# Designs tried in a protein design chat: VHH binders against Pleckstrin homology-like domain family B member 1 (PHLDB1). Part 1

No score or structure here was measured in a lab: all are predicted.

Target 1, 115 residues: Pleckstrin homology-like domain family B member 1 (PHLDB1), of Homo sapiens (Human) (q86uu1r1256to1370)
Amino acid sequence: SKVCRGYLVKMGGKIKSWKKRWFVFDRLKRTLSYYVDKHETKLKGVIYFQAIEEVYYDHLRSAAKKRFFRFTMVTESPNPALTFCVKTHDRLYYMVAPSAEAMRIWMDVIVTGAE
Unless a header shows other numbers, all headers, positions and changes below count from the first letter of the chain; Kabat numbers aren't used for antibody chains.
F, E and O stand for the ipSAE by ESMFold2-Fast, ESMFold2 and OpenDDE, each averaged over both directions (binder to target, target to binder). V2 = 0.75 x the mean of E and O + 0.25 x the DockQ between their complexes.
[cut] marks letters that were taken out.
The coordinates of atoms that the task and the answers printed are left out; those that the model quotes come from them. Centres of patches stay.

## First folded at step 6 (VHH; framework vhh_7mjh_2)

Design g01 (from f02 with L99F)
Fold by ESMFold2-Fast, scan of step 6:
Structure g01 (fold): chain B 115 residues (1-115), chain A 127 residues (1-127)
Amino acid sequence: as target 1 above (115 residues)
Amino acid sequence: EVQLVESGGGLVQPGGSLRLSCAASGFTFDDYYMSWVRQAPGKGLEWIGRIYSGGSTSYNPSLKSLVTISRDNSKNTLYLQMNSLRAEDTATYYCAREFYFKRTDSSGKTTYYMDVWGQGTTVTVSS
């Protein structure tokens, strides 16, 4: 399959709010786009595959390197155990998946698509 | 709920063959790369090989002529066929589910690691 769709909760703006967004991973376009809802009528942002540098579990990464990353995820994420990160050239995106399996699938398709 | 269970270990004589199985449950097995890893008594972990979701394989060059990894996605089962077993093949054998991440910087490097492990099955090669 060339397209993966689903809801993820994304860390947003200035007040550090977490917002539910409809994500569309499109291998042909080489984009990860997110919308207000599943009707895909209100685009909120696009992550281009070529801009992606890393995809990782923040919890696992913080356990290996820095405790303050773990502290940030614990205090801010609605579900730290299901939180993963996509690092691009200009910013870091934090996303919460609905399940551990969904998280690993999303991470895998993003990493595979980015190559 | 997510788990891997190895079976098929036991005592085998030098020169013998043995097939290990790994039953997967709690996740969509056919979406994941799977690996076999072993640990001999008093030694570190040794990677044996991986099988991709589509069935192609990659092996530790030191072991490639002695082992074959296969999978049956309809049964959620991973296999390790071992031939011409030697005393030094005595070890606990683990199956593991792979997760990978890749830096999309200039190197294009891909790193694999195992996020779910079975409890292991012991293979003893002796007369």
Scores: ipSAE 0.000, ipTM 0.149, lowest interface PAE 13.1, mean pLDDT 76

Design g03 (from f02 with L99W)
Fold by ESMFold2-Fast, scan of step 6:
Structure g03 (fold): chain B 115 residues (1-115), chain A 127 residues (1-127)
Amino acid sequence: as target 1 above (115 residues)
Amino acid sequence: EVQLVESGGGLVQPGGSLRLSCAASGFTFDDYYMSWVRQAPGKGLEWIGRIYSGGSTSYNPSLKSLVTISRDNSKNTLYLQMNSLRAEDTATYYCAREWYFKRTDSSGKTTYYMDVWGQGTTVTVSS
């Protein structure tokens, strides 16, 4: 389908806490939107596909030893093995998926949407 | 030891089909995007396509009608199915590991880091 939806736990910006949010991937609109809940009445934010610069698994970043590697410090993820990152030109998003399979599906739809 | 080993190459008649395999070891295979790349004699590298960690695929538009990429995560194996082979498909075929999406700039140039390559398997299309 052109639309994928589900819950992900997202790290907040200012407060630095992890919050469960309802995410909607819409290929036609070229957006990844997140809401308070599945009723989709209270929008919290939008990530535009064209703004996405990088998508990667959080657990793989430390395995890729680089010469001058710089990681942004972040509060510890509640589940690092299920955490993935979406970097846009103005913000880095950290998301925790409910399972390994869900994480791979979300990364696939986001990456293919951003291509 | 992180390793990729291709197999299945050989001699095929024009119009024939062939399936290549790539056996992965030493890493968590299903967390990585995987690509197939080929090199014809005396030519440069040509990207064939990729399969994402969740199983979706993207292909070189020039080759899309010829190929299908699939994976079996339980066996740590990547596949390339080729049909309607032509003499110009004669090449050494490589599998490669890539693991994240990286766009070079906001205008849409996409960079994928291929950090592990197989040894290659040779496909010859002739009578």
Scores: ipSAE 0.290, ipTM 0.648, lowest interface PAE 2.4, mean pLDDT 83

Design g04 (from f02 with L99V)
Fold by ESMFold2-Fast, scan of step 6:
Structure g04 (fold): chain B 115 residues (1-115), chain A 127 residues (1-127)
Amino acid sequence: as target 1 above (115 residues)
Amino acid sequence: EVQLVESGGGLVQPGGSLRLSCAASGFTFDDYYMSWVRQAPGKGLEWIGRIYSGGSTSYNPSLKSLVTISRDNSKNTLYLQMNSLRAEDTATYYCAREVYFKRTDSSGKTTYYMDVWGQGTTVTVSS
């Protein structure tokens, strides 16, 4: 389908705290938007597909970063094994999925949409 | 040790079907993108398609109607189903593990890199 929805826990941009947010992946609009809750009445932010540079699993970042000859420290995640990262031209987003399977599904949706 | 082993190749008649397997070991198979690539005798490598960690697929548009890629994470195994085989499908078929990155060049093209390859399995389509 064109749209994927669900809760993810993301690190704040200005305040480095982890907040549960409702994410909406909209392939037609080419956006990944996140809201305060599933009613989608208060938008907190938008990631444009065109801005996405990399998507990777945090627990595989050593293998991923070896490719780029750089090592970056990920902000302390409440669950590193379920954390994935979306890198855009302006910032790096950290998201915690509720399960390993959910993490893989979100990775697929974001990567294929960004292509 | 990290390795990929293809199997299932052989002689097939034109119009036939064949399923190739790729057994992965030594790494967390579930978390990697996997690709199939083929090389016909005397030709270069031709990318067939990839399957993402969550099961989504992306295919070479020239081959999309002929192939299906799937994976069984419980068995650490990647599959390539091929239907309506033609003489032009005669090739050595390789599975490969992919790492993803997207580069914004002048065209906005996305680039993928394969870091582990299998030894290949040969498919011959002939009457």
Scores: ipSAE 0.239, ipTM 0.598, lowest interface PAE 3.7, mean pLDDT 81

Design g05 (from f02 with L99T)
Fold by ESMFold2-Fast, scan of step 6:
Structure g05 (fold): chain B 115 residues (1-115), chain A 127 residues (1-127)
Amino acid sequence: as target 1 above (115 residues)
Amino acid sequence: EVQLVESGGGLVQPGGSLRLSCAASGFTFDDYYMSWVRQAPGKGLEWIGRIYSGGSTSYNPSLKSLVTISRDNSKNTLYLQMNSLRAEDTATYYCARETYFKRTDSSGKTTYYMDVWGQGTTVTVSS
């Protein structure tokens, strides 16, 4: 009830490779944590709600940047239309959802949790 | 061309109900948060509520029991259902598009940017 879980594919921090991770949204802890798999035995990272500055769809921001003829790194997502972004003060996270509906649900959960 | 067009306004008796529609075109409707805002004659703008891209809703506490916001992504349409209408609900009703969540300062204060507005539809509550 207070927790939401599921697989998302996220871009790596050091090496920009895309890896499937098990995400756990915990409203009480105010965290979005990600693990190697659904057994939740190996934690890979934590996003604290207080650190979240922006949440947006990647394709909307990519289109805006091209309008200004700026040279920016393309994320090279496996599925750009299903990619959303969570920006914290330290890092920008890129996540690919398994479907458009799942993407919108994850964004709702993250945005309302961060409020 | 990005457009929002409201419809469904008109004259309603006190205690009646009314459903407003907002037709969206020119953008990927289901990716955006959408709000309803109203303005009574001679008054300022009053935020009614928001529906997020996944269908969750948030309402002005003063209006929560009177309204329901919904969306039909297959029709690119936003709805506002209003019940138990009072004379005080007489206003021009606007739909607006919000792009994304952003904090405005380090205190964690949140904002939503309304960048596209409809022309409004007028609701008059009288006998």
Scores: ipSAE 0.253, ipTM 0.620, lowest interface PAE 3.6, mean pLDDT 82

Design g06 (from f02 with L99I)
Fold by ESMFold2-Fast, scan of step 6:
Structure g06 (fold): chain B 115 residues (1-115), chain A 127 residues (1-127)
Amino acid sequence: as target 1 above (115 residues)
Amino acid sequence: EVQLVESGGGLVQPGGSLRLSCAASGFTFDDYYMSWVRQAPGKGLEWIGRIYSGGSTSYNPSLKSLVTISRDNSKNTLYLQMNSLRAEDTATYYCAREIYFKRTDSSGKTTYYMDVWGQGTTVTVSS
């Protein structure tokens, strides 16, 4: 029903460098898009909800791994406690939220939108 | 030590209301999805509902009119509010910590797994 927007720091796809990107969640289009900045003029990528395979908090993956998940560890995040992960068929996305509250809201939005 | 401790169970009359609490310790409560599950005497486990880390909720459709799940992250506490209780609501009530996992297989279903459970608190609805 509403569009959710905000800055997240995302790991690069090829070179592991962390870049601030403007993310837009669009429930009607079923997409999570990210742009260079909040003007939304330079699209950098799109995550389609149908392509999402796994969503998890980076710092919780080791507890989950033994019973349920088989994930690769992420150790290069500038803030592991605020990092969450979205795995699609083609790519694994790592995002750092500006706060714990923002991280939880983004996770709720992505998880419920992907249902 | 990672722990969940339920409280607030007891004897309640039919039509009454009751609020259960679940105190979490030993982990970052705010980051986890939490569920309530119940087990009536001689029956299997019945999922009641979950609350996501951001506060969104999802309920068992057969129980949605009876219950409300909430959380207070400042107190590391999960709540279950129950109204219009019936004899069939007599059960041991558990809180559980959840892990989210979604896979786009042929079914398209979302999977949730509970990795930590409380000891339970008993609710008896008696005439």
Scores: ipSAE 0.089, ipTM 0.486, lowest interface PAE 5.4, mean pLDDT 80

Design g07 (from f02 with L99R)
Fold by ESMFold2-Fast, scan of step 6:
Structure g07 (fold): chain B 115 residues (1-115), chain A 127 residues (1-127)
Amino acid sequence: as target 1 above (115 residues)
Amino acid sequence: EVQLVESGGGLVQPGGSLRLSCAASGFTFDDYYMSWVRQAPGKGLEWIGRIYSGGSTSYNPSLKSLVTISRDNSKNTLYLQMNSLRAEDTATYYCARERYFKRTDSSGKTTYYMDVWGQGTTVTVSS
């Protein structure tokens, strides 16, 4: 399939509260969109693939001091081990996946789509 | 101790096939992208391909038809299947662990950081 969809918990931009959102990865449109729920009727935002600068994980297991500062950026996460970041030139998006397997799948499709 | 150990190299006749293995230890193998890289005698490093944590792959276009990369997360093992081997494929083959993805917004280049490498296994293609 050319489309991947599912729930992720996303950190808010200005008010740092974590909210469950329905994410849709659309390879043809080159977008990662998020909605209030799975009915996809109320769009909350769009991440354009061309704007993606970084996709990363493994903040907590790094011993390097530079990566320690990246770790502090996600310390408020409800589940740091399942948290990944999508950085665009405009802002950082932090997402918590429901499982390690789901996190790996989401990161793979986003990285592959951005390439 | 974080470690990668390659095996399966040896002498192979032209046109033959070979499967290399890379055993990972000391880290959560499932969480990382893994790459294969080779170095022919007297030459620089040549990237072969990458396997993402979920199992999808990306290959060097020059080598795509000759190789297949796979992983078995239950065994913490990475594989490189090579077919139709030629004398030009004689090299030391390395597996490497990747940390993260970064793209530059200028010129559109992407980078992956390899922080752990194995010691390599040698493949010699000769009659």
Scores: ipSAE 0.016, ipTM 0.388, lowest interface PAE 5.8, mean pLDDT 79

Design g08 (from f02 with Y100K)
Fold by ESMFold2-Fast, scan of step 6:
Structure g08 (fold): chain B 115 residues (1-115), chain A 127 residues (1-127)
Amino acid sequence: as target 1 above (115 residues)
Amino acid sequence: EVQLVESGGGLVQPGGSLRLSCAASGFTFDDYYMSWVRQAPGKGLEWIGRIYSGGSTSYNPSLKSLVTISRDNSKNTLYLQMNSLRAEDTATYYCARELKFKRTDSSGKTTYYMDVWGQGTTVTVSS
């Protein structure tokens, strides 16, 4: 399908806190947009397909565990095992998926759609 | 059912050539990067190379002169052509589906994800 939508928990840009956002991946518009809720009335941001360089699982949790003294926003995710990153030329976006399957689907549709 | 099935393995003389095939089913083959990986008995997995959805390739530098990876998206089939085979190439050969995303650890090491593997096909190089 042309559109994929669902809730993901996103790390904030200004205040480093994790907030539930409604994401819409739209192949026709070539955008990944996120809203306050699923009614799509309050847009919070847009990631343009042309800006996406990479989608990856940032596995820094093992490094933090080895140190035993960790304080980092990356490893403070609500669920580090389900956290993935969309890297653009402008910034990094960290998102938590509701399940391993949902994470794989989101990563896959973003990567294949952005090509 | 998402499935990969390798074929074409067997006994080859040293210096010979062999082509392996991997038949994909249950998913949109054209959307995925595909890899070949091998494992000699008692040794770890060794990545051979990758082919991108559009047909370009990337190889393990240690094996680049010996192999060519290709794909036929119309047949949902991946190929591995091997030339100048030597006894050390004796291994079980696997095809695997990977996503364009990757994992980067704190040391800078990058690991590509392979979420579907075939059962493998055995290649024995012997006189």
Scores: ipSAE 0.000, ipTM 0.159, lowest interface PAE 10.5, mean pLDDT 77

Design g10 (from f02 with Y100V)
Fold by ESMFold2-Fast, scan of step 6:
Structure g10 (fold): chain B 115 residues (1-115), chain A 127 residues (1-127)
Amino acid sequence: as target 1 above (115 residues)
Amino acid sequence: EVQLVESGGGLVQPGGSLRLSCAASGFTFDDYYMSWVRQAPGKGLEWIGRIYSGGSTSYNPSLKSLVTISRDNSKNTLYLQMNSLRAEDTATYYCARELVFKRTDSSGKTTYYMDVWGQGTTVTVSS
């Protein structure tokens, strides 16, 4: 299939609060959109696949830090083991999945869709 | 200790099939992308293919009709199925762990890094 949807908890852009949002991955449109809820009536934001620079699991950032990143930033995720990150040229998105399996599925669709 | 151990290599006749295994230990196998890479005697490394954490696969176009990569997360094991083997497939075969990162370079292409490698298993195709 070309579409994947489900709930993820995302960190706010300017206000550091975590909110449950309904995400829709659409390979044909090349977008990852998020809504207030599953009715998809109130759009909160869109991540365009062409703008994605990096995608990684938050809990593996220590390995990335030793190899690719020399930053000293501290993660604020409430559940780092279920958190994945999408960095665009504009901002960094943190998302918490409901389970490890869900996180792996979301990562697969985002990584392969952005290719 | 993080380790990858390949097995299943050996002597095989031209036209034959062989399945290689890679046993992973010391890390959460399910979260990582895994690759197979080979090196023929006196040649450079040749990437065979990758399996993503969710089970999707990507192959070297020159090899995709000859190989299948799969994983069994319950056994922490990666597999490479090879068919229609030729003398040119004689090589040491390595499994490698990729950091679960997608990074686009300045050309817009995705770059992947292999941070852990196995010791390799040798496949010899000869009559």
Scores: ipSAE 0.107, ipTM 0.509, lowest interface PAE 5.3, mean pLDDT 81

Design g11 (from f02 with Y100R)
Fold by ESMFold2-Fast, scan of step 6:
Structure g11 (fold): chain B 115 residues (1-115), chain A 127 residues (1-127)
Amino acid sequence: as target 1 above (115 residues)
Amino acid sequence: EVQLVESGGGLVQPGGSLRLSCAASGFTFDDYYMSWVRQAPGKGLEWIGRIYSGGSTSYNPSLKSLVTISRDNSKNTLYLQMNSLRAEDTATYYCARELRFKRTDSSGKTTYYMDVWGQGTTVTVSS
């Protein structure tokens, strides 16, 4: 019943560069959309709630000492401690929140929205 | 060591209130979802509710009006406030740490995983 929006830094799909994107969590549409900026005129992608399999802090999985490509991607993040992952059926999305508080809030709204 | 230690249980009269605490140590408490679970004598485990790392909560619908879950990340402590206690609320109450991992299967069923449990604290509601 509420929409949440804000900036997150997202890893690119094809080119592995980190870009600031404006994210919109829309519980009514059941989508997490990201735009070039806060004007919400240039849509870059959509994550459908139905497609979300996992939401996690990647650093917690990395603590298991598994040397996979995703650990390298998190390590290459601008801020590994504030990096979280949303896994869908088709791909992994890595996002960096502006603060620990913002990261917890974003993960909570995504997890509860996907229920 | 990763540990969860519950406290605050005891004998309470029907209609009374009680606040349980769970002290966490050995891990970064604020990175984890935390749950409360109870087990009445001779019965199975009954999930009470969870609190997400950011502070939002989700409750068992049958218990929602009777309980409130909260956390103090600065003290690594989880709380369960219970009101209007009844004889059927007599149980051992456990706190549990949830992996920040959730999987939804093709039928829409969502599974959460609990990997660390406390030893429990007993609440007895009787006149």
Scores: ipSAE 0.014, ipTM 0.262, lowest interface PAE 8.3, mean pLDDT 78

Design g13 (from f02 with F101I)
Fold by ESMFold2-Fast, scan of step 6:
Structure g13 (fold): chain B 115 residues (1-115), chain A 127 residues (1-127)
Amino acid sequence: as target 1 above (115 residues)
Amino acid sequence: EVQLVESGGGLVQPGGSLRLSCAASGFTFDDYYMSWVRQAPGKGLEWIGRIYSGGSTSYNPSLKSLVTISRDNSKNTLYLQMNSLRAEDTATYYCARELYIKRTDSSGKTTYYMDVWGQGTTVTVSS
């Protein structure tokens, strides 16, 4: 569809706390916006598709690093298996989906929208 | 052990249909994008299409009317349905696992990485 909406839990930028945010994916505007709640009255941020450099599942990337470097990282994600990442040239975003199915749907819309 | 095994190839008459399967093991199949790629005798690789982890699909425009890609996550299996087969569809068909990392360079290009390939299954279209 042209628009996809839902709650995701997002890692903070400076303070590494996880906050529930209402995300709106708009294919026509090429934006992924997040709000305080589903009423969409207070915008907290916008990810522009043209700024996206990398999109990946956190658990797959973490597994690859451990295999080659034998380095153990501390994770603060409340659910690493449901965490996906969007890296822009300005910032890395970590998002936790409410289910594996929701995570895969969000990844699909972001990846195809960013093409 | 990460493994992809194709099956379902064989001899088919022109105009016929065929469904190929790709059985995945050793990894979390549900999370990966999967592609089908073919190679005709003496020719290069030709990408057929991709199915994303959420079930969306993208096809080579030259082949879109002839093929359908689907997946059954409960069986860790990828499928390629082919219809109206022609002699020029004779090829070895491969399934491949993709790890998507969208990286835009100065040219704006985005690439997909195919890190695991099956052994292939051969389809021969002949009367």
Scores: ipSAE 0.178, ipTM 0.563, lowest interface PAE 4.2, mean pLDDT 81

Design g15 (from f02 with F101W)
Fold by ESMFold2-Fast, scan of step 6:
Structure g15 (fold): chain B 115 residues (1-115), chain A 127 residues (1-127)
Amino acid sequence: as target 1 above (115 residues)
Amino acid sequence: EVQLVESGGGLVQPGGSLRLSCAASGFTFDDYYMSWVRQAPGKGLEWIGRIYSGGSTSYNPSLKSLVTISRDNSKNTLYLQMNSLRAEDTATYYCARELYWKRTDSSGKTTYYMDVWGQGTTVTVSS
């Protein structure tokens, strides 16, 4: 099956800092893994497809309203328009893509992989 | 004002083809998943297929051989190409905007929430 690779900027889990990471979408393994860089020698984390609960664009979600309250997700992203979110049971991941086209491609592969 | 407007419906002979269009306005069309849904007279809604924001597609297995969904982001337009039309394809056809993907339960069932619908365009397949 095919593999999708590329850089995304992700928010840290423990420390709220944005770091460039090399992401690898592997359909056969059903994983989205991220590494320090494209050499794939230092693994930083793995998102298992089965653990993914929601995938959405951050800017679309923040525009939703509930009564008089506007639902918003505080990302403090360096590029809110290119930010998308992957929610698992344990953690919410915020990712910034290098372009709008790249963001849509990543969303497609993650959603269809998680299905 | 967020709007979806379908067009292209009409009378078609059995075995014929038809392309429906859905013009989107008032939102960033490129970022949304879009679906086509139909409703035959006296029947419930039947999902036809979805096109994701990146251009991938998923179809109702019962209809996959008859339809093709595409989008033109430069025109903010969604398309449904239908071939080999039969009398049972007579229905009102709707386009719909989907907000996001969500897994609804532990069995892996997924949900796509449709928050905006068009008014529909009617297709009648008759000789």
Scores: ipSAE 0.234, ipTM 0.606, lowest interface PAE 3.5, mean pLDDT 82

Design g16 (from f02 with K102T)
Fold by ESMFold2-Fast, scan of step 6:
Structure g16 (fold): chain B 115 residues (1-115), chain A 127 residues (1-127)
Amino acid sequence: as target 1 above (115 residues)
Amino acid sequence: EVQLVESGGGLVQPGGSLRLSCAASGFTFDDYYMSWVRQAPGKGLEWIGRIYSGGSTSYNPSLKSLVTISRDNSKNTLYLQMNSLRAEDTATYYCARELYFTRTDSSGKTTYYMDVWGQGTTVTVSS
């Protein structure tokens, strides 16, 4: 199976704190899972491929003009320029990539896998 | 600004030794895995080796006996020591920062990605 792994900084669910998490994209399982660290012993959450509606960067900038909440989330990010969003049926996941290249790769992998 | 700057390249005679340096700035150097990569004239990129954040190393098996990678986290500097240089070692040498991202294919082969590269330093091995 095709598996992608790496660190992303993720916004917390209930409290707006940004935490470094180890993400695992697994095409066979059709999951994007995140762990406390690269040893993958402490699972923090799972995003199922079938729940993913959108993955975007520029759309966040467009939405910011209309929706104060999304504008505030992106603005509070440690690096707004490297922040992307995974929209699911239940919630928005905000993630900061370590570089523009990493952001592009993660977004492409998630979009392609969610098909 | 995130930047890597190589230095130490030049002309060396066959059988000689050379140490290259790479000065890192604009990021927390000791958090990252770092690699050395070279490109001979008219050829593709060849990975030399990697140094983990803690200082352990992994090398291209064909080059392992000829090179040593080290780092000084207090100086934000990466090093490549090369010994027993041959004409075929003539190349531009790049230091690169590894992404915290890997991809493993169905056959188990893992690909590592680099997101920041230096401009390179040229090593010419000639008599």
Scores: ipSAE 0.165, ipTM 0.547, lowest interface PAE 3.4, mean pLDDT 82

Design g17 (from f02 with K102V)
Fold by ESMFold2-Fast, scan of step 6:
Structure g17 (fold): chain B 115 residues (1-115), chain A 127 residues (1-127)
Amino acid sequence: as target 1 above (115 residues)
Amino acid sequence: EVQLVESGGGLVQPGGSLRLSCAASGFTFDDYYMSWVRQAPGKGLEWIGRIYSGGSTSYNPSLKSLVTISRDNSKNTLYLQMNSLRAEDTATYYCARELYFVRTDSSGKTTYYMDVWGQGTTVTVSS
């Protein structure tokens, strides 16, 4: 529970495409970092826990968004039921887990790490 | 439609153990954080602990050694195991559903919102 690693599929920041990335939770650094692959040699980005504002399941929150913004284009996830979201002050991250169990574990790690 | 129903309360002797259950219906139980809260006669609400969607737990430090929270997602049921019960544990016990955590930008405080509560089950610790 002090270190968590695994593959997640994340939505791109500049181009709205879904890419497989290797995620590393580091409790000591209070970071969630993502790399090109499991060798952890090519860092693509870092989510700082102190910047996290919200963590939620996309399928629970998307219903409320659609109710108020019927004409707003919603980012299409390849698997909405396995998608969770991390909102920071400067960006919203969408991640797809390989299974429901993995999604809940990642949610627990991120939520408890942020507080 | 969305409901939480507690059960398992009753009269127990000091030093005894008791397991409370909370049956959830009308929503996707697996995806929610769940809390236990109690209220002793004439006192305010006291948060006992929370179980996250993945099974991690967080407890009130004053109660951590006396309680264990668990969940069975296949049965849509939340549990509270209590051991070494004392007279001061006499209270009505509630389960509650939580949405998601929110950090306020003013203080960095993590806030959990309870939007659905059960009716409660009463535990009386007396000889």
Scores: ipSAE 0.300, ipTM 0.628, lowest interface PAE 3.2, mean pLDDT 81

